VHH binders against Small ribosomal subunit protein uS2c (rps2). Designs and how they scored, part 10

Target 1, 281 residues: Small ribosomal subunit protein uS2c (rps2), of Bigelowiella natans (Pedinomonas minutissima) (Chlorarachnion sp. (q06j20)
Amino acid sequence: MNFELKNFNTIRINKNQTILIKTTNLENSSKEDTYQFILKMLKAGVHFGHKIKKWNPKMSPFIYQKLQGIHIIDIIQSYTYLKKACKLVYSKSLTDNYNTFLFVGTKKQSPIPNSIFYHASRCNSFYINNKWLSGMLTNWENTTRSINTLKYLKVYQKTNMFSKLSMKTHSIIDKKKNRLEKYFGGIQNMTSLPSTVILVGQHNEITASKECRKLGINNITILDTDCNPEFVDLFIPANDDSSSSLNLILGELQVAINIGRQKFCENLKTWKNSSSILKQI
Key: E = the ipSAE of ESMFold2; O = the ipSAE of OpenDDE; V2 = 0.75 times the mean of E and O plus 0.25 times the DockQ between their complexes.

## First folded at step 2 (VHH; framework vhh_vobarilizumab_d1)

Design a1 (from v10 with I102W; at its last look DockQ between E and O 0.01; V2 from the best seeds 0.00; counts 0 for: pae O 13.2 > 2, unsure alone 59.1 < 65, grease 28.1 > 24.2, SAP .687 > .668, placed apart)
Fold by ESMFold2, look of step 2:
Structure a1 (fold): chain B 281 residues (1-281), chain A 122 residues (1-122)
Amino acid sequence: as target 1 above (281 residues)
Amino acid sequence: EVQLVESGGGLVQPGGSLRLSCAASGSIFSDYYMAWYRQAPGKGRELVAGIYSDDSTSYADSVKGRFTISRDNAKNTLYLQMNSLRPEDTAVYYCATEYYDWLTGYSDFDYWGQGTLVTVSS
């Protein structure tokens, strides 16, 4: 279902805030850029929530209306929170190039695991897209042991010793390596705890969220209409079931991270050159 | 346009304390990443401490536990409390912020103050 944004006189962000968009009076390129992006969000289905009976009443401030048995998320609030999230991840990546971001989303039979893998990989970030094992962050020593075992088995499988093993032993080692790759492959190069975790699917990732809270790690969570916003400080109210919605939102986060990483690298080059000049003075 | 003015630098003995201030002009102060950088003679500018829009902070390894960054959004002022000062902390300290337009991807990290000199010496 294609919901098109037509002429608007007033758009409400929440009960106490209103912004005005007049398509015939857009004299500012920033207003037109905003309008075009909101249209893109609508085309991606960001605003489609869950069935009305599945909703969490605490999401009420972020619901625009009911349509054909589902809640429609307030797209203006989705935009506003996405903007805040993009600015934050840009700032975090501007000041630290690695070990900053962990993308988490494991809901089976949904677009979440594939979208998580796709976008994390394209901004040199870490991911967990199969299953969150309890203690992956809070028991970091055990996690690093599992990572090291995975790295060892990957090298071992390419040795002459491995090629001489019986088929039974070969199979046992393959199964162990594949299991470790399944759970730890996305974090095998993570040398320390992440500074920011991006979560998709609040209900499926409650253990990850609890570990972040225990460790003081900030998270950014995509909240659909069946989620509880009171338990998170930074969130994006959005459709978390649609591939197009997830890819738009995670894509914008990916781009912001990449721009910040590029700027970090450029700043290092500039400041190194300035240091050489100052040393000569 | 954002303008940044640092103050609070001076001469202090090793082990002493000093508090730097950065007054920012503009109403967007709380939405921005703000940071202190320093530049010692013969070295480039290096990050000392930063504070994000969510009030989380980061510190260079050389100052962790000794320096504290904070902000007062009502006064549009960024602070750096510097304790247990060492001679290697001698530098010109700069307040800096970023501009990032997430829709266009435009970014500009060239909003710097004029700097305030901190000298740690007997």
Scores: ipSAE 0.310, ipTM 0.706, lowest interface PAE 3.7, mean pLDDT 79
Fold by OpenDDE, look of step 2:
Structure a1 (fold): chain B 281 residues (1-281), chain A 122 residues (1-122)
Amino acid sequence: as target 1 above (281 residues)
Amino acid sequence: EVQLVESGGGLVQPGGSLRLSCAASGSIFSDYYMAWYRQAPGKGRELVAGIYSDDSTSYADSVKGRFTISRDNAKNTLYLQMNSLRPEDTAVYYCATEYYDWLTGYSDFDYWGQGTLVTVSS
């Protein structure tokens, strides 16, 4: 789908379809920058929801229209909520260098796990992208034990003692290490509960969401048209099935985190990317 | 146990009307989406009409203005009122629904009935 900015108020989707951009809800920032970013979001497919029949009626306020059998997400709201989310993670990064972020997304056969890994890594954050194990947060003691075991095994494998073991023993240790790495690798350096969880794929991560709620941990979730907006504290209505969409959204969030941390360290490298929503924060 | 049972099919003349019913068992009737499909001889199955959890409806272009999908929650029954029937409407009509968990957003299964035959012929 090709998108073109026709004017400051209208984006052309195709020869016969246009989207009106309601500017009344947009802050008096550089309108041009805002529109260009919105265009970028559209090009990334952020506005594509699920098939019409797969919607959650509670998402109706965030649905703009039906198009060719799918729900179109209100891109202006997507922008607004993304901006809010970026402000939040930025502010948290500014105030406390100890604030930790946990990216969560484990949906198999989707772009989510790779996107989670990529963006979490780029902002030196923690991640769960394989499987959420019940109690990862609520039973933090057990999680810590698992992490410590993983760390221990990693170190042990590098020792001369390890080389003296039988092949069978090597295999056992390696299997255990690999299993732990699979589930806990992304949080192996997490020494405390995260301050903020960024969650992708609500349906697959319901346990994570519940644990966050139980512990009072802030949860930012990307919500598609089939999701439940009442289940999260802060959300971004957006396509969660597209690599391009996810990379755009998670990319902005991780950059916000990085900028906040840099500012906190008084090492302000002005990352003025003209295509970033952060210019508008 | 989930069951969908269609009824109301039969022979009708062009321009005539029929009303199809689908009796649904269990809690699936309150799910987020129910629909009528049809399959004509030698053709694939196609969507005819759908009704959403908020009672909004959708129709195929070919039946728009002629067919009406509705539901009676008290009777756990889905209906398809077919007016101004045409020979091209001849098909086996199927009732379908999807299970949806509103809390998790999980869509579990698609359920289908056995179908009811509608024949439009002079």
Scores: ipSAE 0.000, ipTM 0.226, lowest interface PAE 13.2, mean pLDDT 84
ESMFold2 (binder alone), look of step 2: mean pLDDT 76; pTM 0.762

Design a2 (from v10 with I102F; at its last look DockQ between E and O 0.01; V2 from the best seeds 0.00; counts 0 for: pae O 12.1 > 2, unsure alone 60.8 < 65, grease 30 > 24.2, SAP .851 > .668, placed apart)
Fold by OpenDDE, look of step 2:
Structure a2 (fold): chain B 281 residues (1-281), chain A 122 residues (1-122)
Amino acid sequence: as target 1 above (281 residues)
Amino acid sequence: EVQLVESGGGLVQPGGSLRLSCAASGSIFSDYYMAWYRQAPGKGRELVAGIYSDDSTSYADSVKGRFTISRDNAKNTLYLQMNSLRPEDTAVYYCATEYYDFLTGYSDFDYWGQGTLVTVSS
C-alpha cells in the first residue's frame, strides 16, 4: 500500500481510502515529526492485523476499521503505546544499575526469532528465540545450572584435555553443548533475572508471560488483533507477523535502550542523528 | 499469481436479473477480501460490493437491497446476484482482490479480472 501524508490529519492509503489521524491526543510539539513517524509505521505495516475472522474481541478497542478483509489496528494507539514502551525502557536504561532486558519470541516459520535475535544483540540484551522451556525464569536455579554447564563445556572444548578424548566422547560433549547453546545461548551471560521482558507472539509465549507475572517482572508484549490484552500489563498493539513491523517496533525499543545507556554515559552524539521515536519523548 | 475471470454479463431489460461469476485461481479465495467493481461509460471505477474473510458483506448505497455478493469456496468462485436492474447499472463489472504479505508487511497487490459487460436497456 502506498501511503501519503496529505495533511497533518489525513493519510491516504490508496485512491479510495483515507485514514484520519486524530491529533487531539498528540502533543503539539514536533507534530510534523510525529506524523512522519506514523507514516513510517504505516509503511512498515504496523497497522495490519489479522484476518477479520481471526480476532480476539477484547482487542476491539484497538481496532480502527476493517480494510480489505483485514482488521486495521489504530495506528495512533500503536504510536502512543510504542512511545510509552520506549520511554519506559529508556528510563530503565538511565539507571546506574545495569538493567537487563530479555527479548522473547520463538514462533517457528515466522520472522519473530530472527528479529528477536537481531535487536536483542544490537542492544546487548538477552534473548530466547528458539524455545521457551518451562521454568526458565521461575526455576532460575536450574536455568543457572544449565548456563554454567554451557559455559563450562565451551571452555572445556578449547582445552588440551578435550583433544585427548575419544571421538565418541567428543561427539557426546559436542551434542550436549549444542543443545544447551540452542536453548540457553541467548541468556548465557544473564546472571540474574531480567528486569524487563519484551515478548513477541503472545500465543506461543504464554508460559513466558505467566512466569513473568508470577515473578513480578515487567512484560512488554506486542499484541496483534488475535491476542488477549488482559494477559499483559504493558503492550503495544501492532502487527506481530510482519518482519517490517517487528523490526520497526523492536528497533525503536532497542534504540531506546541504547540511547538511555549512552545518555547515562554522557555520550549523546548518536542521539541527535537518530530517527527514533525518542525524539518525540 | 492470482487470476480472476469474470463471466455472466449480457443484455437485460430494466427490472431484470443477472448473475455474475468470478473464477479465482490459487488458494487464497476463502481467506481474502474479494469485491465487485464497476465502471460505467465516462465514469470512474466504483466499488459495488465486497465480501470479507468472515463472509460479512458490504454494498454501495446504489445497489443495496438489489445486489447480493456471495462465494463458493469449493468452487473458488465469487458471485454477484443482480436483481431489479436499472439502466444506470450499465457498466463493465470487475472482480478484484487484495493480497497482503504479512511476512514483509507489503500490500500493493491488487488483482483484477478483465471484466464483463452488463447492459441494462429496454
Scores: ipSAE 0.000, ipTM 0.211, lowest interface PAE 12.1, mean pLDDT 84
Fold by ESMFold2, look of step 2:
Structure a2 (fold): chain B 281 residues (1-281), chain A 122 residues (1-122)
Amino acid sequence: as target 1 above (281 residues)
Amino acid sequence: EVQLVESGGGLVQPGGSLRLSCAASGSIFSDYYMAWYRQAPGKGRELVAGIYSDDSTSYADSVKGRFTISRDNAKNTLYLQMNSLRPEDTAVYYCATEYYDFLTGYSDFDYWGQGTLVTVSS
């Protein structure tokens, strides 16, 4: 025990609580930088799960302890899985200019929809943050039809022919356009199925998860203590109810996607330049 | 401390096979994107095949069904199995990786090997 304890650091969660972290689990970066990031995760509340009674027993390997009636998520595993998820989205955004990310999170009365919109928008990615309609991905032909109808109505409403219609007809068309914008606005420029879907709030997005599995689309999700890890390909055990926790996790994914897209653009220019030098263009 | 060393190139007849190897130094091998690129005389470098951290793969259209990328994490070695070789596959083949530092959000320099020549001719 004494031999192993020299490799541990402690992280204070608050004035009355500390967590012992084995330093040999901190890899690929300076130990101080890793330690500071884990402190940032603790401050953001990444480790706070749900009430003990609401837990899913299959999350047991990712729970550190019970405290004040809630489960505390193992922050080392949260860090490890976040790191792997960021490396994956970086690499997928690096090499294929057609790789598409779709962020999904629709739980009302939570920070999820706003965080989904904020981070997807800032990494040139698509989102569904209002309601997932059955068949949005598995019936892609019908989804494309709805997207095209939305685009048509947005143009039609600006025509003089539309201005000549009755007030009742204006209202009907406006309601249809607003409904389509509500559900499809975040994917209106999506030309093909996404390669990777990032989900938050698994219980509210069961249909989306099933569609991803049926289509073989990678599903990265934030799993709180009341979620089932067997339904997802890649996951990050983390608090999904706190704005600060969500923004930390989704923010790191956003940054990784942006860096990979930037690198892809730089590589594309380099490859074109070397080819064009050997040809007259 | 990342160094990539390619081997396995050589002269082969059309329809033949070669297996390229890329030995990587360091402990980051399995977490990162690894790829094979090639550069034919008078051409720019082009992506041939890539393998992602989740072991999914991608291939250029010109090599699909003929080439297979794989890696052995225990040996820190990336492979490219090339079957049904054609004269247009003649090129210098490079092993590459992209380094991403999660904690800083910083992408370090691209790492490339020195290349190995593959010549396909009768």
Scores: ipSAE 0.218, ipTM 0.646, lowest interface PAE 4.1, mean pLDDT 79
ESMFold2 (binder alone), look of step 2: mean pLDDT 76; pTM 0.764

Design a3 (from v10 with Y99D D101V I102W; at its last look DockQ between E and O 0.01; V2 from the best seeds 0.00; counts 0 for: pae O 14.1 > 2, unsure alone 56.9 < 65, grease 30.2 > 24.2, SAP .842 > .668, placed apart)
Fold by OpenDDE, look of step 2:
Structure a3 (fold): chain B 281 residues (1-281), chain A 122 residues (1-122)
Amino acid sequence: as target 1 above (281 residues)
Amino acid sequence: EVQLVESGGGLVQPGGSLRLSCAASGSIFSDYYMAWYRQAPGKGRELVAGIYSDDSTSYADSVKGRFTISRDNAKNTLYLQMNSLRPEDTAVYYCATEDYVWLTGYSDFDYWGQGTLVTVSS
């Protein structure tokens, strides 16, 4: 896919298709950097929505146009909301150096679980990418018990006592440990409720979203054209089906978290990423 | 699961009119994006007209103002009214529904019809 910036307000996708960028809503000193990043977003496929029939009408304000059966997401809004989300997580990281972010995405046969793991790990955050079990947040006591059990079993397996057990007992312990690790591995070091949840795949993670709401936990959700914007406090309208799209969005968020933490520690390293939205924060 | 069957093709003189039909099987006909494509001899397949689930329509520039795409949900039928036909409109016309990658210009619809031949000749 070839994208060309003709001017500061027009991106050509191909010989016959042009996207008009509404610059009136862009509040930054470097328009060129903004447009270059928007091009990057387009190249990553951030603007691709679902088929027309799969849309949620409540997403209409965030849809730019219909193109031959597919909704195109307003990339300017995607940019704006992504920037907002990055500012938020950055700010939170400035005030709290603790791992208070939980990435959630469990949709099977999708790029979401791997992307969640990758980016959560890169910012030393917690994640749920296998399955959301009801009550993971709202029944934190039970969750904590499960986590503690997992930790205990992991340590136990490393002891000399474990080697003295029968093969059958080993098998039982391994099964239990593996099961716990499957569901709780990404949160095994989470000692308190997260301050912020980053959620991908709203339909699959509706329970997580509800629990966040119930507990008053900030929920940042990537919303595709089939999603409901009323279920979240902060969202990013974007393609949630593409690995490239997800990696771009979650990548910016995890970098924002890291930069915030670095600043908090007064240990800012030279950050050289000309293609990052964070240059504008 | 969905079958598409085109009909209405034939021989017509320049300036004439023809109405194509596409009968669709299955449920939720009104929820699908549907389109007419055509393929002229020696040329690639091209989009002619599309109709969205909200009944909004789109047309190729070459047929705009001459062709009209519509649907009857009660009959599960898609139509293409072709007026002011030209020799260059000669092609096999196909009915299709769903998946499209617009940036690549490639269409991979979920379902295609077998096509109906339209010949415009004096």
Scores: ipSAE 0.000, ipTM 0.219, lowest interface PAE 14.1, mean pLDDT 84
Fold by ESMFold2, look of step 2:
Structure a3 (fold): chain B 281 residues (1-281), chain A 122 residues (1-122)
Amino acid sequence: as target 1 above (281 residues)
Amino acid sequence: EVQLVESGGGLVQPGGSLRLSCAASGSIFSDYYMAWYRQAPGKGRELVAGIYSDDSTSYADSVKGRFTISRDNAKNTLYLQMNSLRPEDTAVYYCATEDYVWLTGYSDFDYWGQGTLVTVSS
């Protein structure tokens, strides 16, 4: 009896652990680039889930194995879903006059808030990384009033009128502005509801996901092994506790958004100029 | 490489209807953003409607409620149902798609059809 091991590549996780990846399960438009990206995901720790006893059984289809007391996420599925998410986000950013992105992640004592801020800022997107207040989206009129108050106070603090006020009045206004900046600073330039929301840390963001569902706003969520995949429109099974994992995943989404926005701007310029009487002359 | 062929244009009276079709070849149709654009005489191209890989849709304000974009993935065909047509809808209509080149971070190719003329006049 002979075994045939063709069409497999092996990836060494550490000196004692090896994974077989069947090459026929990968999209082969650039096989070497795909392989190198999967290695990058493994080095970032994307595949490390939570302790086995912390898991949600509904994540079972996305778990490859258990290893040393933790679940190992199926890296091929992480790759596949990340690719799908990037393609979707790119296509939505290609017509950005009709789509706007909001990044949400508020879990304290984790890399999530910093990663959310970093990546949203670098693709001209909005963010909430301190606390999601109930009604931030479903009560948009009230949210808009809070945003306008924040903008007013920021301008008011730079006036001569403000500089002449008592120290007590300075402190009261500073405290109000700082509270509003804490909650609304990341959305202060958002003039309408977002078309797409990117969530990290499902357990902390249940209210945000419910508001998206009520308003018909699509969400994309990074799901670790302790999360429920039934509550999201599109998800990426991945480690949500590691800074390197989060930055890899959100970084790819950031890049896809930026490329689509750049392409939209190029297309808009070309289209506006293509039939001008001046161009024809 | 994707090839797109539009059809279904013609002359209609104001208030009439047309259904445009766009046959696509050479790619995985359901994974792509597909859109209809139009170009009126003396104007640049403008987006009319788009459909995303998750089946969500978007429309220009000028056509909301009158036009419907859809696709049939089995036939690799994109449709635009145009109702309550107005003279300002007169344009050459183009089918378009983008292929996001995963892992390079660039879109290397734009794919456009040749266009189909829609004329709305009495």
Scores: ipSAE 0.197, ipTM 0.653, lowest interface PAE 4.8, mean pLDDT 79
ESMFold2 (binder alone), look of step 2: mean pLDDT 76; pTM 0.763

Design a4 (from v9 with V101D; at its last look DockQ between E and O 0.01; V2 from the best seeds 0.00; counts 0 for: pae E 18.4 > 2, unsure alone 61.3 < 65, grease 27.5 > 24.2, placed apart)
Fold by ESMFold2, look of step 2:
Structure a4 (fold): chain B 281 residues (1-281), chain A 121 residues (1-121)
Amino acid sequence: as target 1 above (281 residues)
Amino acid sequence: EVQLVESGGGLVQPGGSLRLSCAASGSIFSDYYMAWYRQAPGKGRELVAGIYSDDSTSYADSVKGRFTISRDNAKNTLYLQMNSLRPEDTAVYYCARDDYDWGSYEYFDYWGQGTLVTVSS
């Protein structure tokens, strides 16, 4: 037999089911740390896909097996692609402070909108968690006009002139502002197109994905087994229905962005203290 | 507006062959999922074959080994080679394009008007 017990670990899903993880696929100098993170991913349910009938055949390379009518995602590939995505957002955060991240996820009555808001807020990034309006990025001039209107109305509602308006006019203006806040509140401080968009729930966000492709904007997407990997530049095959799975994955992206921004600030301090002629090149 | 025009249908004997063509106007054809559907009299529309942007293909079980989907991106043309035709293959055949390449066969952005294939002795 070519396989030894030390090359494999198991985790019990329930009393009748186990998943075997081959430890020889782990990174050399950090095998135990990597193993512990993969266990954390398994406990969060990252590997649970959708029902077999809902699958997209192009996700076949990322499916480990079928279990009780659902596809089980290959957790080693989930880890590998998550690590690649974290390295990408870290490197984007290092190159300048103008790399803007936009988190998108609007699937109603799911953990997606709340998880998007939570993690984007914690890395000073922008978000769309209510509804993607067609043209939000591809028609950036109109989006900018809507953002500016929202900002204007928020200031206007604090003026003495507004307080003197009729009750009917108050209601009309308040409804306009609330509609704009609903759609544009998460991007109201975004002064230019984002450099990177993080998407959850590809089926709900297909218009956003298409706009990113048209504009050449980097698209990182969490892909469940019912998704098409051809629409994305980088993806993470993972469960997009579980709060614990989403929070683990988006949390790692959030941390990577924050670490990169911190390192960028440290590098700027060192660069400003340099008197090198190379600054003139 | 994208236009899809099917051609190549007709009457054929059982065991015969036909090649269906679908010409598209003015689009980069290789970026989209394309499919052939068919609808027999009194039946619902059924997926026959699909081709993804990376040229991977899928087939209905009833046509595997007999039908081949392909495309010529230079001519903006989708093909369906139908061999070993059976009377059960009699249907109107439709060409479809999905701009989002969703893998869903129920909803497409563009459809052709169809071409009739009749397999009869």
Scores: ipSAE 0.000, ipTM 0.093, lowest interface PAE 23.0, mean pLDDT 75
Fold by OpenDDE, look of step 4:
Structure a4 (fold): chain B 281 residues (1-281), chain A 121 residues (1-121)
Amino acid sequence: as target 1 above (281 residues)
Amino acid sequence: EVQLVESGGGLVQPGGSLRLSCAASGSIFSDYYMAWYRQAPGKGRELVAGIYSDDSTSYADSVKGRFTISRDNAKNTLYLQMNSLRPEDTAVYYCARDDYDWGSYEYFDYWGQGTLVTVSS
């Protein structure tokens, strides 16, 4: 699809379709920059929803139109909500104590697990991209035990004691370690409940969502046209089936997190320096 | 230019209460992360409380349960209710707004001039 910015208020999607960009809600960025980013989102396929028949009616406010049997997501809303989400995760990353992000997306045969891993890793965040095990958050004690076991086994395998074990024992330990790593590897360094969960693939991650709600953990979810917006604190209406879409969205979130963390570090340095100066006076 | 003006500071006895206010100028107040910081004599600045755009809040451990951050979006005003004040709470309190500019991938912070809170018998 060729996208063309016609003017400051409209984007042409194709020969017959134009999206009106309502700028009234767009703050502080140059209109041009906003439009360019929206174009980028369109190019990434963020606006492509599911088949019309697969939709959740509750997503109707976020659907712009029907096109060739699929729902088109309102890209302006996608932009707006993404921006909000980025601002939120940025702010939450400003403090170390509240700077725990968990990326969750486990849908098999989709680009979601890889995207989750990629972007979570890039911002040194935690992730679950294989399978959500019931109680991962709500039974944190058990999760912690599993994590500790994994850590222990990893260390143990590096010891001389491990080398003295039988092949059978080695195999058992290795299997256990691998299993734990498969499920808990992305959270092996998570020492407390996350402050924020970024969730992709709502249908597959309903248990995770429920656990977040139960625990009062902030949940940011990418919502496609087949999803339920009532189950999330903050959502981003967007295509969750495309690698390009996911990479754009998760990329922006990841960058925001990193920037917030950088600021946090800068703040610490500044405050330390100030304290030092005061001590010298 | 965004301006933040703190008020409500003063002298209070231990166990007393104060309510700080921060009047913010410009833009949509609710869209920003706002926070209270404080700097005690001879110490570095520290985060006291923050309120996110989703209205969730965070507190330093030292003030948790005693302080409450809130905002009135209609008045573009940030508040810090401080209860059960302690001498160690003595500091200049600063209001701050943090903003992340998505387009430029830059952040901006704005600070007030501060208001002095003195907790002393």
Scores: ipSAE 0.787, ipTM 0.912, lowest interface PAE 0.6, mean pLDDT 90
ESMFold2 (binder alone), look of step 2: mean pLDDT 78; pTM 0.784
OpenDDE, look of step 2: ipSAE 0.782; ipTM 0.910
ESMFold2, look of step 4: ipSAE 0.000; ipTM 0.197
ESMFold2 (binder alone), look of step 4: mean pLDDT 77; pTM 0.781

